# Designs tried in a protein design chat: miniprotein binders against p81326. Part 63

Target 1, 226 residues: p81326
Amino acid sequence: MLHFGGFIMEINHISKILEKEREEYIRNKVEEYLKQGFSKDDAVNKANQSWRTYIGHRIQDVIYNLLKKFLKDSGLKVTTDKALNNRNLPEELDKVKRLIAINYGEYLFLPDADVIVYKVENNDIKIIAIISVKNSFRERRFETTYWKLKLKESPVTSHIKVFLATPDKDNEISYKCPNGKPKKMRIILEYELDGIYFLKEDFEETEKAKHFGKIVEDIIEISKKL
Key: E = the ipSAE of ESMFold2; O = the ipSAE of OpenDDE; V2 = 0.75 times the mean of E and O plus 0.25 times the DockQ between their complexes.

## First folded at step 6 (miniprotein)

Design Bc9 (at its last look DockQ between E and O 0.82; V2 from the best seeds 0.00; counts 0 for: pae E 8.2 > 1.5)
Fold by OpenDDE base, look of step 6:
Structure Bc9 (fold): chain B 226 residues (1-226), chain A 83 residues (1-83)
Amino acid sequence: as target 1 above (226 residues)
Amino acid sequence: SDLEEYAEMLIEFAEWLIRLAEELLEEGRPEFAIEWLKIAVRFLQEALELARKNNLDELAERIEKLIERAKELIERAEKIKES
């Protein structure tokens, strides 16, 4: 635990560095959209939306790479829903895909799974956790909760832990009751999900709401029980 | 050892950050490249301390070379930024 202190701090910095790109990114995108003939207001709105997508992917990539590296030594494997979105999957990934699929009667659909952690034991695959990565909660606030609930409905997937990783830039879920007012989103997400992991220091820590630096340990512990 | 494994993990992550910074430099974004490189150097420094404490001389040498590379990239990025 002591050795992770420096690393934990750096994770917080990663999010902050990514956010420093925002002003430049927005400026450039606004200019681009203005050249395309959009109004100033539309250009700003589109630029902001583009930024949300961009930064979301960047954070996801960082988290994916972190988890992949830190879980490798424990023998755990990491993939993404994007990697599973292929017609020609290796057998292992095809199995992973099937093991996270949600039944909608005539159709099987994958949950949003930015990061999927699994283990291979005796040629059997066990899905350990799905990590949803969100920079902000302006859109799709309870999407991760939906997927968690859907996964619980099947004995095939009910064991899968669903975690949320976020820098929570706008402090939407960092505190349960700031100024005595309950934050509905924080309370619901914490209740329904298996854990929330923050890429920041300024948050209300609970049994389920932890710093991102604890996610590796938690995943490893879960993996031992499966 | 667990410490060697952790050091290797730090190195791998730092190498990823270095690659990211190189991409940013190619994109003409030296300011952000520098930020990532600074993080990479910090990870490498931690790894170096671990390597030295455990008398892993070969690993320490490898880390030192990576730190040097990262610093050179920072210098290059700073020159580009000033240009």
Scores: ipSAE 0.028, ipTM 0.459, lowest interface PAE 3.6, mean pLDDT 87
Fold by ESMFold2, look of step 6:
Parts: C-alpha cells; structure tokens; sequence
Structure Bc9 (fold): chain B 226 residues (1-226), chain A 83 residues (1-83)
C-alpha cells in the first residue's frame, strides 16, 4: 500500500519519542517511591518496572488504534484481551473470546493476545490474527511462542496467525547472528511465530521479520484466505 | 473514494495524537507533547493536500481548524517548556 508507506515512517517516531521520556520518567518515579518510604534500591527497581508497564501500555494503545483505523475499510475488526475480560461483553465479543480461549480442562484462559483481529461473515466470526506487543524481552522471552504452540494444538485455533510487534529498543532480537554468534531468542521467535514486526528502522529484515508498516497488508492478505 | 477514506484515516489518527499530546501537557511533559503534535500536523497537512486536490471544501475547512489547534498547542507547550 503506497500511501500507507509514508505513515509507517512516522509510526516509528512514536516509539522513539516514548524512549526519550525514559530518564525523566524514572527520575520522577524514584522520587515518588522514596516519598512512600521505599529504600533507594527498591525505589529504583519499582521505577524501572513502572516504566516497562507504562511504555508497553502506550505502545499497545498506539498499535491497537492504528490497526483499528487502517483495517476498518477491509471489513476487519480489532479488539484487545483487556476488552474481552470485561463482564458485560456484547454477543460479538463473547464469541471472539470463546474462539481464542485455550482449554485447560475446567479452566479457559486467553492467550497473551494484546490485540486481536477478526472478521464477521454471515453471523460467523473468524479470528485472523493475534498480535503480542513487547517492549522488551528481559522477563517473558518466549511466552508468545508458548501461546502460538497452544493455538496450534486445536484445529479450531490452528489457523490463527500469531505476530509479535516490538520496538526492541535494547536490540535483543534485532539480528539473527550479531557478532557472528546465533541469537537464540531471535532465531526461535522467528521460527515459531508467523511474523515479527519491528517499530524501528535498524534490524535484520527477513521473510518473517519486517517493518511494522507491513502488518496491515499482511493481515488483509491472510484474511482473504480464510 | 479511496482518497477521501485515506484522508479521514489521517485525520482520525491526528486527532488521537492531539488528545495524547493534551494528556502529556496536563502531566507537565511539554517537550514530548511537542513531538507528537508535530507528527499530527504532518498527517493533517497530507490530508489537507488530498482534500484541496479533490475539491472537498468542507473537509479542508475541518482539517485547517485542526492544524490551527495543533499549532496553538505547540506554541503553548513551548511556552510551558521555557518557563
């Protein structure tokens, strides 16, 4: 999509703007936690965790809003795992929730699906893709891969594409073989997931590792095959 | 038309960026609000070009008002930043 390409370059700036906030955010949060009586070490740790939550939430909101707007005219709808956990679900969203839930016997759990793309045809709902949004990989390195494998276990969910969207600011998965040594995390994520979409310019592009701006076209093409 | 739909999409995203910048101003972060507002203005300028080229006068007027608001917010944010 030719007109979409210019917009893609601007979306990468949003992630950079958020990263420039980091030092001021951390300083202010450390001060806040010190006022609450935490030690210096605890305040610093809590501030860093607070930042990870903050920037992850902001990036997720940007991605959700962008996909909702750019997929609308293709007959595709977008929701979030947060919206699906509401207790007053419209019938449509209740169906979406049940179509992505993983069965653990007496329990149903939603996969790590920050953003869910689906379509409605003839009163039927078809889940197209889930997008996991990760700012960093320091803690939950392979949880997206786990959910992909769980979705593959059932013929009802095996068609669902699982994507990862990330600014990858610390270059944890940007290259397959940095310094000539295989990066296990990048290699496994790329092998197991249906795509990795980077919210930055500096990374190793492959058939599955792409600029985030390609995600709309990819989702639309996939939806036509379902 | 496809051009009208694309212009509306740019406008909606720019409006969202303006709201986010307003939130940042309320949080006392004018430097970051300025960056987001600059992006919003660029989207609105592209939408305005499309509207003018296609003789969509009402849409162009709406877009011009949004650009004026975004530029006013930039000026306000710059004043806050310097104080």
Amino acid sequence: as target 1 above (226 residues)
Amino acid sequence: SDLEEYAEMLIEFAEWLIRLAEELLEEGRPEFAIEWLKIAVRFLQEALELARKNNLDELAERIEKLIERAKELIERAEKIKES
Scores: ipSAE 0.012, ipTM 0.395, lowest interface PAE 8.2, mean pLDDT 81
ESMFold2 (binder alone), look of step 6: mean pLDDT 89; pTM 0.876

Design Tc1 (at its last look DockQ between E and O 0.57; V2 from the best seeds 0.00; counts 0 for: pae E 3.5 > 1.5)
Fold by ESMFold2, look of step 6:
Structure Tc1 (fold): chain B 226 residues (1-226), chain A 80 residues (1-80)
Amino acid sequence: as target 1 above (226 residues)
Amino acid sequence: SMKKIRITIEVPDEKKAKFIALIIKELAEELGLEVEIEVRGNRIEIRIESDDEEKLRELVKLIEWLALMYGAKVEVEIEE
């Protein structure tokens, strides 16, 4: 039976499972591309490209399911930006959507928030945090930082914590000063965001850069202050 | 002594059930455990028996994590 302590200690179980999923996914995709007439080398390249797209969505789903499970007993609810874009939105989710929207004059846009944590008290909704899930930092490296800055500009949204969750397998932001030189992307992300949570064990831990297993505890503590 | 475990997984998205079953088979093979797996729609039934309780516990934990990662329900029954 899974428990909060088990979640914190079992990040490597998640990584092991995802690696097996990757192996099977790639095997299936290579076979599919070979049947379409691609060479072996082309099929492998296309399968790897397909996986890179798939794993980003997959990690987001994993984080959603984990947070939903482990935050429920603390009276916290979890939704996604995908759910907020559905037609015929339930009243509760419509309120959540309105409470994270950013004004651009006559236009309202949602921040790029993959996962949203909120609570309901006395039929009122309080947004606690948004979590941006990034598998790679090759594109839109500072998009999450932009949304944090926009949320800070209004007293209605300035309390919302903005977190980044990432496996960072390529070590793009895992260390502040690799080889003795400052890594600009890590330093700026850590400075501007409320936290970075790594879905791996090998990274430089700081007060803002932590193992993903700590995110549940941190969110619960934040929710008690609101 | 030989231990027998039955695990039932109920997957919200039945399109994922066969893929999940394949992942379980690969995880079991890595641990050297023999498993019997049946997929019926969104339901996966796994039967495992081994005299290595540590490997059994590890596989069960991996299956519980896998189920959670897919938002699936899991029930574990120890048989004799």
Scores: ipSAE 0.629, ipTM 0.870, lowest interface PAE 1.1, mean pLDDT 87
Fold by OpenDDE base, look of step 7:
Structure Tc1 (fold): chain B 226 residues (1-226), chain A 80 residues (1-80)
Amino acid sequence: as target 1 above (226 residues)
Amino acid sequence: SMKKIRITIEVPDEKKAKFIALIIKELAEELGLEVEIEVRGNRIEIRIESDDEEKLRELVKLIEWLALMYGAKVEVEIEE
């Protein structure tokens, strides 16, 4: 358990809180849909569907806030792709945006970068890591891998670490070979990415697959080598 | 002995303050703690009184995590 700023990263508390958020969110949405004239069953179904969309963004926000807080004392900065998706950026963020851009010849595009960690030294910006946050792997299973490979193709971006953070509630990538059957997605993601960080306790730990509580330490260590 | 704790949360998004307050209430209820909660703009004020120090510590910890998860500032004051 990493002690940062007096807080022990306790996934259990986060999970408990998110469950309470779910309960409250569903209650509120059901009430909203009932007021709109939907049946109880329809209201519940719609609320659950709404939650699935909401929780994906919520986890991203949680991870952002955690990293922002725990990396602050190390002098590291945190931003998001959403913050970079603006026409009028502060100079610092404009530089960050340019430093993660991928070249496609006539075009530059940004990778999916839910969270971006960088440092400022001597007025120069160095990108340290990109964290992709996935709540489920039903869609775009290897998108993060694609971006990692693309970032490797340029000397400008090849040093950027790409991490995946996930609660993996459905155990899609928690184990490499459950019941003797290889999980293709876990194996590929672990091979191609710089690390996978689980927001859960029940998973197969490896050198590259770790508890989310270790991500702060790992990022700080990487930052010292850049 | 009865202990009194006052917690103040400053939420960056005022629109979420009421929602966060409701979550805190539910967390407290699960622990069997009675809480008084007031929401004023982006500020949440929580008062807790209990003789169960373990439950109090747990609730405070949960509230601190909740605040952290929302990027909120939290202050904890022990009154008695």
Scores: ipSAE 0.816, ipTM 0.934, lowest interface PAE 0.5, mean pLDDT 91
ESMFold2 (binder alone), look of step 6: mean pLDDT 85; pTM 0.832
OpenDDE base, look of step 6: ipSAE 0.815; ipTM 0.933
ESMFold2, look of step 7: ipSAE 0.251; ipTM 0.631
ESMFold2 (binder alone), look of step 7: mean pLDDT 85; pTM 0.833

Design Tc10 (at its last look DockQ between E and O 0.87; V2 from the best seeds 0.00; counts 0 for: pae E 4.2 > 1.5)
Fold by OpenDDE base, look of step 6:
Structure Tc10 (fold): chain B 226 residues (1-226), chain A 80 residues (1-80)
Amino acid sequence: as target 1 above (226 residues)
Amino acid sequence: SMKKIRITIEVPDEEEAKFIALIIKELAEELGLEVEIEVRGNRIEIRIESDDEEKLRELVKIIEWLALMYGAKVEVEIEE
């Protein structure tokens, strides 16, 4: 059983593993694109783009699996927005889906919810947290913030915590004011969200910006107050 | 004293087993550990022998994280 104390040290291995996976993935994709008739430069560019998409899903899957594993003993359940994209849902997941839906008048839409944490008590479902997973902030920089604000607008969803989990490899939001220059994205995300959790050690820690290793404890604590 | 560890990984996707095995080999080599790896379908068997317990523990942890990333099951056996 991966003890929580060992978890912080172990998460550093994720980056190393992903780097090794990247090298092999890129090599294979480059070869594939060369066979398709692309130039070497085009093949490399396409491979890198493919990797960005691929690694984003991989990180999401890792975070999902981690949370599922570490929250299991607390009686908390974990699902994803993808799992909710079905016409024939089990009753429990159908309830989860309804409890995270955002009202747009004539329409209900789901927020981007890479990971959803909920509890079942006396046959009632309580949504605890939504975790958005981002590998990079090249696109949709404030999308998670938008969903947080929308969730706040309804008494049904206003209690739902929204967290961002990221390795932030490019240090886009790791520091608030590096070299005295404010990082707008970090400041806004930290202000609007309930927390940012980093899958790395090199970041500016604050009350809301923490190492990913603290997310399980924080979620459990929130769950006890609901 | 030399410690022998046997690690078995069961991967959900058979196509990924060879790739995972390759990563483990590379990571072990970076740690200066010699590993024997066999891949049979979706099952990876790893044998490691070393007198460096710290490196062994580190490699096991890395493998556990790797397995987690691929949704794989890991079993670790210490062979006397």
Scores: ipSAE 0.338, ipTM 0.719, lowest interface PAE 1.8, mean pLDDT 89
Fold by ESMFold2, look of step 6:
Structure Tc10 (fold): chain B 226 residues (1-226), chain A 80 residues (1-80)
Amino acid sequence: as target 1 above (226 residues)
Amino acid sequence: SMKKIRITIEVPDEEEAKFIALIIKELAEELGLEVEIEVRGNRIEIRIESDDEEKLRELVKIIEWLALMYGAKVEVEIEE
């Protein structure tokens, strides 16, 4: 098996693979839309819109599969918001769901958590971290910080680390002070969250803003303190 | 020395198996590797012969990442 310490170079493989997937996805979708009677230009536009919807879920799946593989030998388990919303929820996952729920008086709601890391000790479950996966920051820019603040309000959930994972292809949060002016979104996200993990190499690294290749080591270290 | 490698990939989604096979073929060509790829349902069988062990290892790494991305199982056999 690959040692996670070599992950940095393998992130370049993820980007290359996703670009090839995009090329084939677009080709197939254009063909489908042309068969439905759309013009060439409309088919291309629809295919690109379809890709934007698809890629958000693909990135989440990639992160889930990577964490599941590289955290398994450390006794850590990984699940997703999709799995927690299934109708036939196993007892273990039902406990995970309850442990991340936010209390709004008469109502309990789940935070917008894409990937959840937890451990099981003596049939008890301890939530370690929630990873929010964002492809871009044009919408819902500070949703992750809201959920972190809500989790901090209760001693039951205040220990849960909230991370953001992103390719940030458009450099919306990659640097704190590009051209000498503070980037509000980057500054606030870094201040409020427990960490930001970039799925690319070109960004300003800080104690909280790191290459995604460091996330496994960080999660394992946190789990040992709980 | 010349190495012969056989790789078997089992993908839960048969449609994605064709997708993955195409990606592997294109990436192998970019690396200058000659590959034989056969897709049978949800299985992809790949045979590679090369004396460039660095390129072979790079392709195997790419295939392992593809497997992670698509929830696939990978088996690698070296035929020497």
Scores: ipSAE 0.212, ipTM 0.619, lowest interface PAE 4.2, mean pLDDT 84
ESMFold2 (binder alone), look of step 6: mean pLDDT 84; pTM 0.817

Design Tc11 (at its last look DockQ between E and O 0.59; V2 from the best seeds 0.00; counts 0 for: pae E 3.1 > 1.5)
Fold by OpenDDE base, look of step 6:
Structure Tc11 (fold): chain B 226 residues (1-226), chain A 80 residues (1-80)
Amino acid sequence: as target 1 above (226 residues)
Amino acid sequence: SMKKIRITIEVPDEEEAKFIALIIKELAEELGLEVEIEVRGNRIEIRIESDDEEKLRELVKMIEWLALMYGAKVEVEIEE
């Protein structure tokens, strides 16, 4: 059974697996598009585009599964915004949904919450953290920051930690000032969010920017203070 | 001495079982290990035989991570 203590060293396995998934996925999609009558070049391009969409969801699922597994022994529960998009929710999830809702006066809206970590104590639900998962920062660069700021505006939600998890494959936010040039996005995200967790080894580590392997420990520690 | 390992994976999504099996095959091939893989619905059965314990341990570890990543259940049995 995989123990969390080795988790940091094991991110290399995750990356390797995801690379194999990419290779297999691309191969299958290329074949599919060739059968549809596309040229080889078009098939490859379409497959790569499809992969970009797929991998975004895949990483979310991976992180969900990891957190669900590694937080289980601590008594913490994990859900997703997708699971909350139902009219008929179990009482527990309905409470979770209400406790993360943002007030816009006449309307309540949910933040983007790819993964939600919460605890149940004495039939009361406490939301611990929201994890936003991003594969790339091409779109909606500061959306997670917006939701963090909105959550801070209410005493109901102000305690909720907001984390960003990313492989940052293109090194968009891995370093603050590469070659002496400030990376605006990294600086702002690190300033506004409660933490950034990298699913990679090559990044500038700070108090808030950490290896993804530390997220479980950090969440458990936060949970104890709530 | 040759070690035999049997691994059983139960995946939440049946449609992903074949895909996962292909990944396992590729991982095994990279390690130079021969594997027998059977897919039945959402269940993947893997048999590995090798005298290289280090490679076996590595592959088992990779498969456990893969299963975890998919939210799958994994059971590892060491056969004589």
Scores: ipSAE 0.754, ipTM 0.905, lowest interface PAE 0.5, mean pLDDT 91
Fold by ESMFold2, look of step 6:
Structure Tc11 (fold): chain B 226 residues (1-226), chain A 80 residues (1-80)
Amino acid sequence: as target 1 above (226 residues)
Amino acid sequence: SMKKIRITIEVPDEEEAKFIALIIKELAEELGLEVEIEVRGNRIEIRIESDDEEKLRELVKMIEWLALMYGAKVEVEIEE
């Protein structure tokens, strides 16, 4: 059971809703691809690929909406990488973008920062945390740790907390030693990141690996120290 | 006492509105609640009559979670 202020997040309800959405989405996409002339196997593969993209953005939107709602009363603001990539940025978001950019000589690049939490004090912006949202770890498994390490290289960005939020449906990082064997991905991610927040109940909880419902409290506590 | 509740949901995406309405119908059936659901574009209108306040509260709670998940606006109104 997850708790955000006075509004309890019922993880089993969210998981049930997302699984129902997956079933309906896959069924509709398979039918669509079959009508386009794909074989059954190809249609299923394409539908699953489409779902992985869709669910990643869905989970990011859920996290954004929840954090925006539950951090508002603490004077914290929330934005997304999608908002920062808009062509005509308002001044506030342009400042957020500049404050997370990483310098590569002649080039400036944004880290993989799906959801960004910041505060505004007397027109100054302080970046509190970046949340990377990963539905699966099939590709670029260590991308989030790379960006944490890059942010640590500059005194301008070294204070920024980097969190990973994931349902981890396939248990790729849910346990440190499944079946008695160390899981390299889980161990390295937990070591390098400031926190991993699971959108499910079944995982190995540690000081850094927690239920997603703890993320609001953690962010608020961090913001008080800046 | 019998409560009559009207719930209005405005969803940014019309296809997601159809999906949300499907989920609400299934949740209401699991709770034993009789519901009337109408979907018009991105708008969902739900009417429920029940004397089981606990079941009504649970359904409303689930609808509020759905709204957060999909960036939807929800209004709950007691009719009568």
Scores: ipSAE 0.347, ipTM 0.699, lowest interface PAE 3.1, mean pLDDT 85
ESMFold2 (binder alone), look of step 6: mean pLDDT 85; pTM 0.826

Design Tc12 (at its last look DockQ between E and O 0.40; V2 from the best seeds 0.00; counts 0 for: pae E 6.5 > 1.5)
Fold by OpenDDE base, look of step 6:
Structure Tc12 (fold): chain B 226 residues (1-226), chain A 80 residues (1-80)
Amino acid sequence: as target 1 above (226 residues)
Amino acid sequence: SMKKIRITIEVPDEEEAKFIALIIKELAEELGLEVEIEVRGNRIEIRIESDDEEKLRELVKFIEWLALMYGAKVEVEIEE
């Protein structure tokens, strides 16, 4: 059984693996769109757009699977916002859904919560952390920050840690001040969020910006204080 | 001494099985390991024979990690 430490090092290869998948995915999608009557240029553009959506879900699924596996022995449970989008939820998940809901007066809405970590003690549910997964920051750059701030506004949700997990392939937030120029997005995300976890080695490490391999330990530690 | 390892992977998505098999094959080739890979639906069977225990461990570790990424179940059996 590979020690947790061994799997942590392998996560750095996620971008390489996904790149190999991309080549095949794009080829297949281009062919599909050509058969539908699109031009070559349109087919390529559509395939690339489809890939961006697909890869986002893939990375989310990977992180979900990793957290689910590595947190299992600690007695912590993992779910997703997608799993909560059901009218008929089991009692446990219905409680989870209610405990992460944000109040907008007449309405309650859920934050973007790609992965939700919680514990069950004495039939009480405590939400520990929400992990937002981002492959790229081209769109919705501060959405995770918005949800963190909204969660802080309620005593019901203020304790919930909000983490960002990303491979940051394009080095958008890997460094605070590369070449002496401040990266606004890195600085703001690090300031507002409880942590940023990188699925890579090439980044500026700080107290809040860590390798993804630290996330399990951090979550377990937080869970003990709740 | 030659070691024989049999690895079975059960993938949740059948469409991903071929891709996973391809990745494993490529890595094995990069490591200079001879592997036999069979894909049947969502099940991948891998047979590896080598006298290089370090490379075998590396490949097995990678396969286990890869399977984890895809939410797949992995069984590793040492035959010899």
Scores: ipSAE 0.250, ipTM 0.664, lowest interface PAE 2.3, mean pLDDT 88
Fold by ESMFold2, look of step 6:
Structure Tc12 (fold): chain B 226 residues (1-226), chain A 80 residues (1-80)
Amino acid sequence: as target 1 above (226 residues)
Amino acid sequence: SMKKIRITIEVPDEEEAKFIALIIKELAEELGLEVEIEVRGNRIEIRIESDDEEKLRELVKFIEWLALMYGAKVEVEIEE
């Protein structure tokens, strides 16, 4: 690698970097929605929702690219839920999709996983980890926990580690007991998930709550046990 | 000892060019480097004047890292 500082810089500053483009993005989207005939109030609400989707995808892309690059030399592969929803799915990814599907009687559904880490051994695919990328916890606060519990119900998926990756810029889960008051969401997420990885330096570190820079080593160690 | 550097970055995905330019702008500001940055489609042009060779090298290394991560081509020209 040319230098390690670029990884840390991008990760620790992702929220600040993305916020610099927010104002222009919102302005352009409001204009777009007004042209479609929406009221100003509706256009502003839609633009803000569009921004939240956009920033979430941007953070996911950063995480995907970093994991893909750093896990490559360990024989680990990385894909995304977006790639698994593609119409023309390669055979390898079709197998990944089937190995994470959850059975609901007549229906099979994928967990809402943003990034998926797996390995291939003699045409056999082993799912190592699923990383859920959350920019904020305003909505779907415990979605990741739900998917962890569903994956644990089957012996074929119970080994899959479920991680949460977040910049948590608003400090919604950064500390367990700020000012002596328990943060229910942090405590439950840390208890139920296999790990929380922060895209910033300012958080309470524990055995399960770490800086995102530690995730590569952790995934490699887990893959050796499977 | 003032160095004038022009950096040209060609990004395969032009939507990423704006994002990459913002990342470079943030680091340059943190390093205290005055940069002129222009995005035209899939190309980013950066002009820097500084007498701090260490900070210039750090910024160039960071840009090379970004190019590697995003599949971009980078050219660095020293204008003197």
Scores: ipSAE 0.082, ipTM 0.513, lowest interface PAE 6.5, mean pLDDT 84
ESMFold2 (binder alone), look of step 6: mean pLDDT 85; pTM 0.821

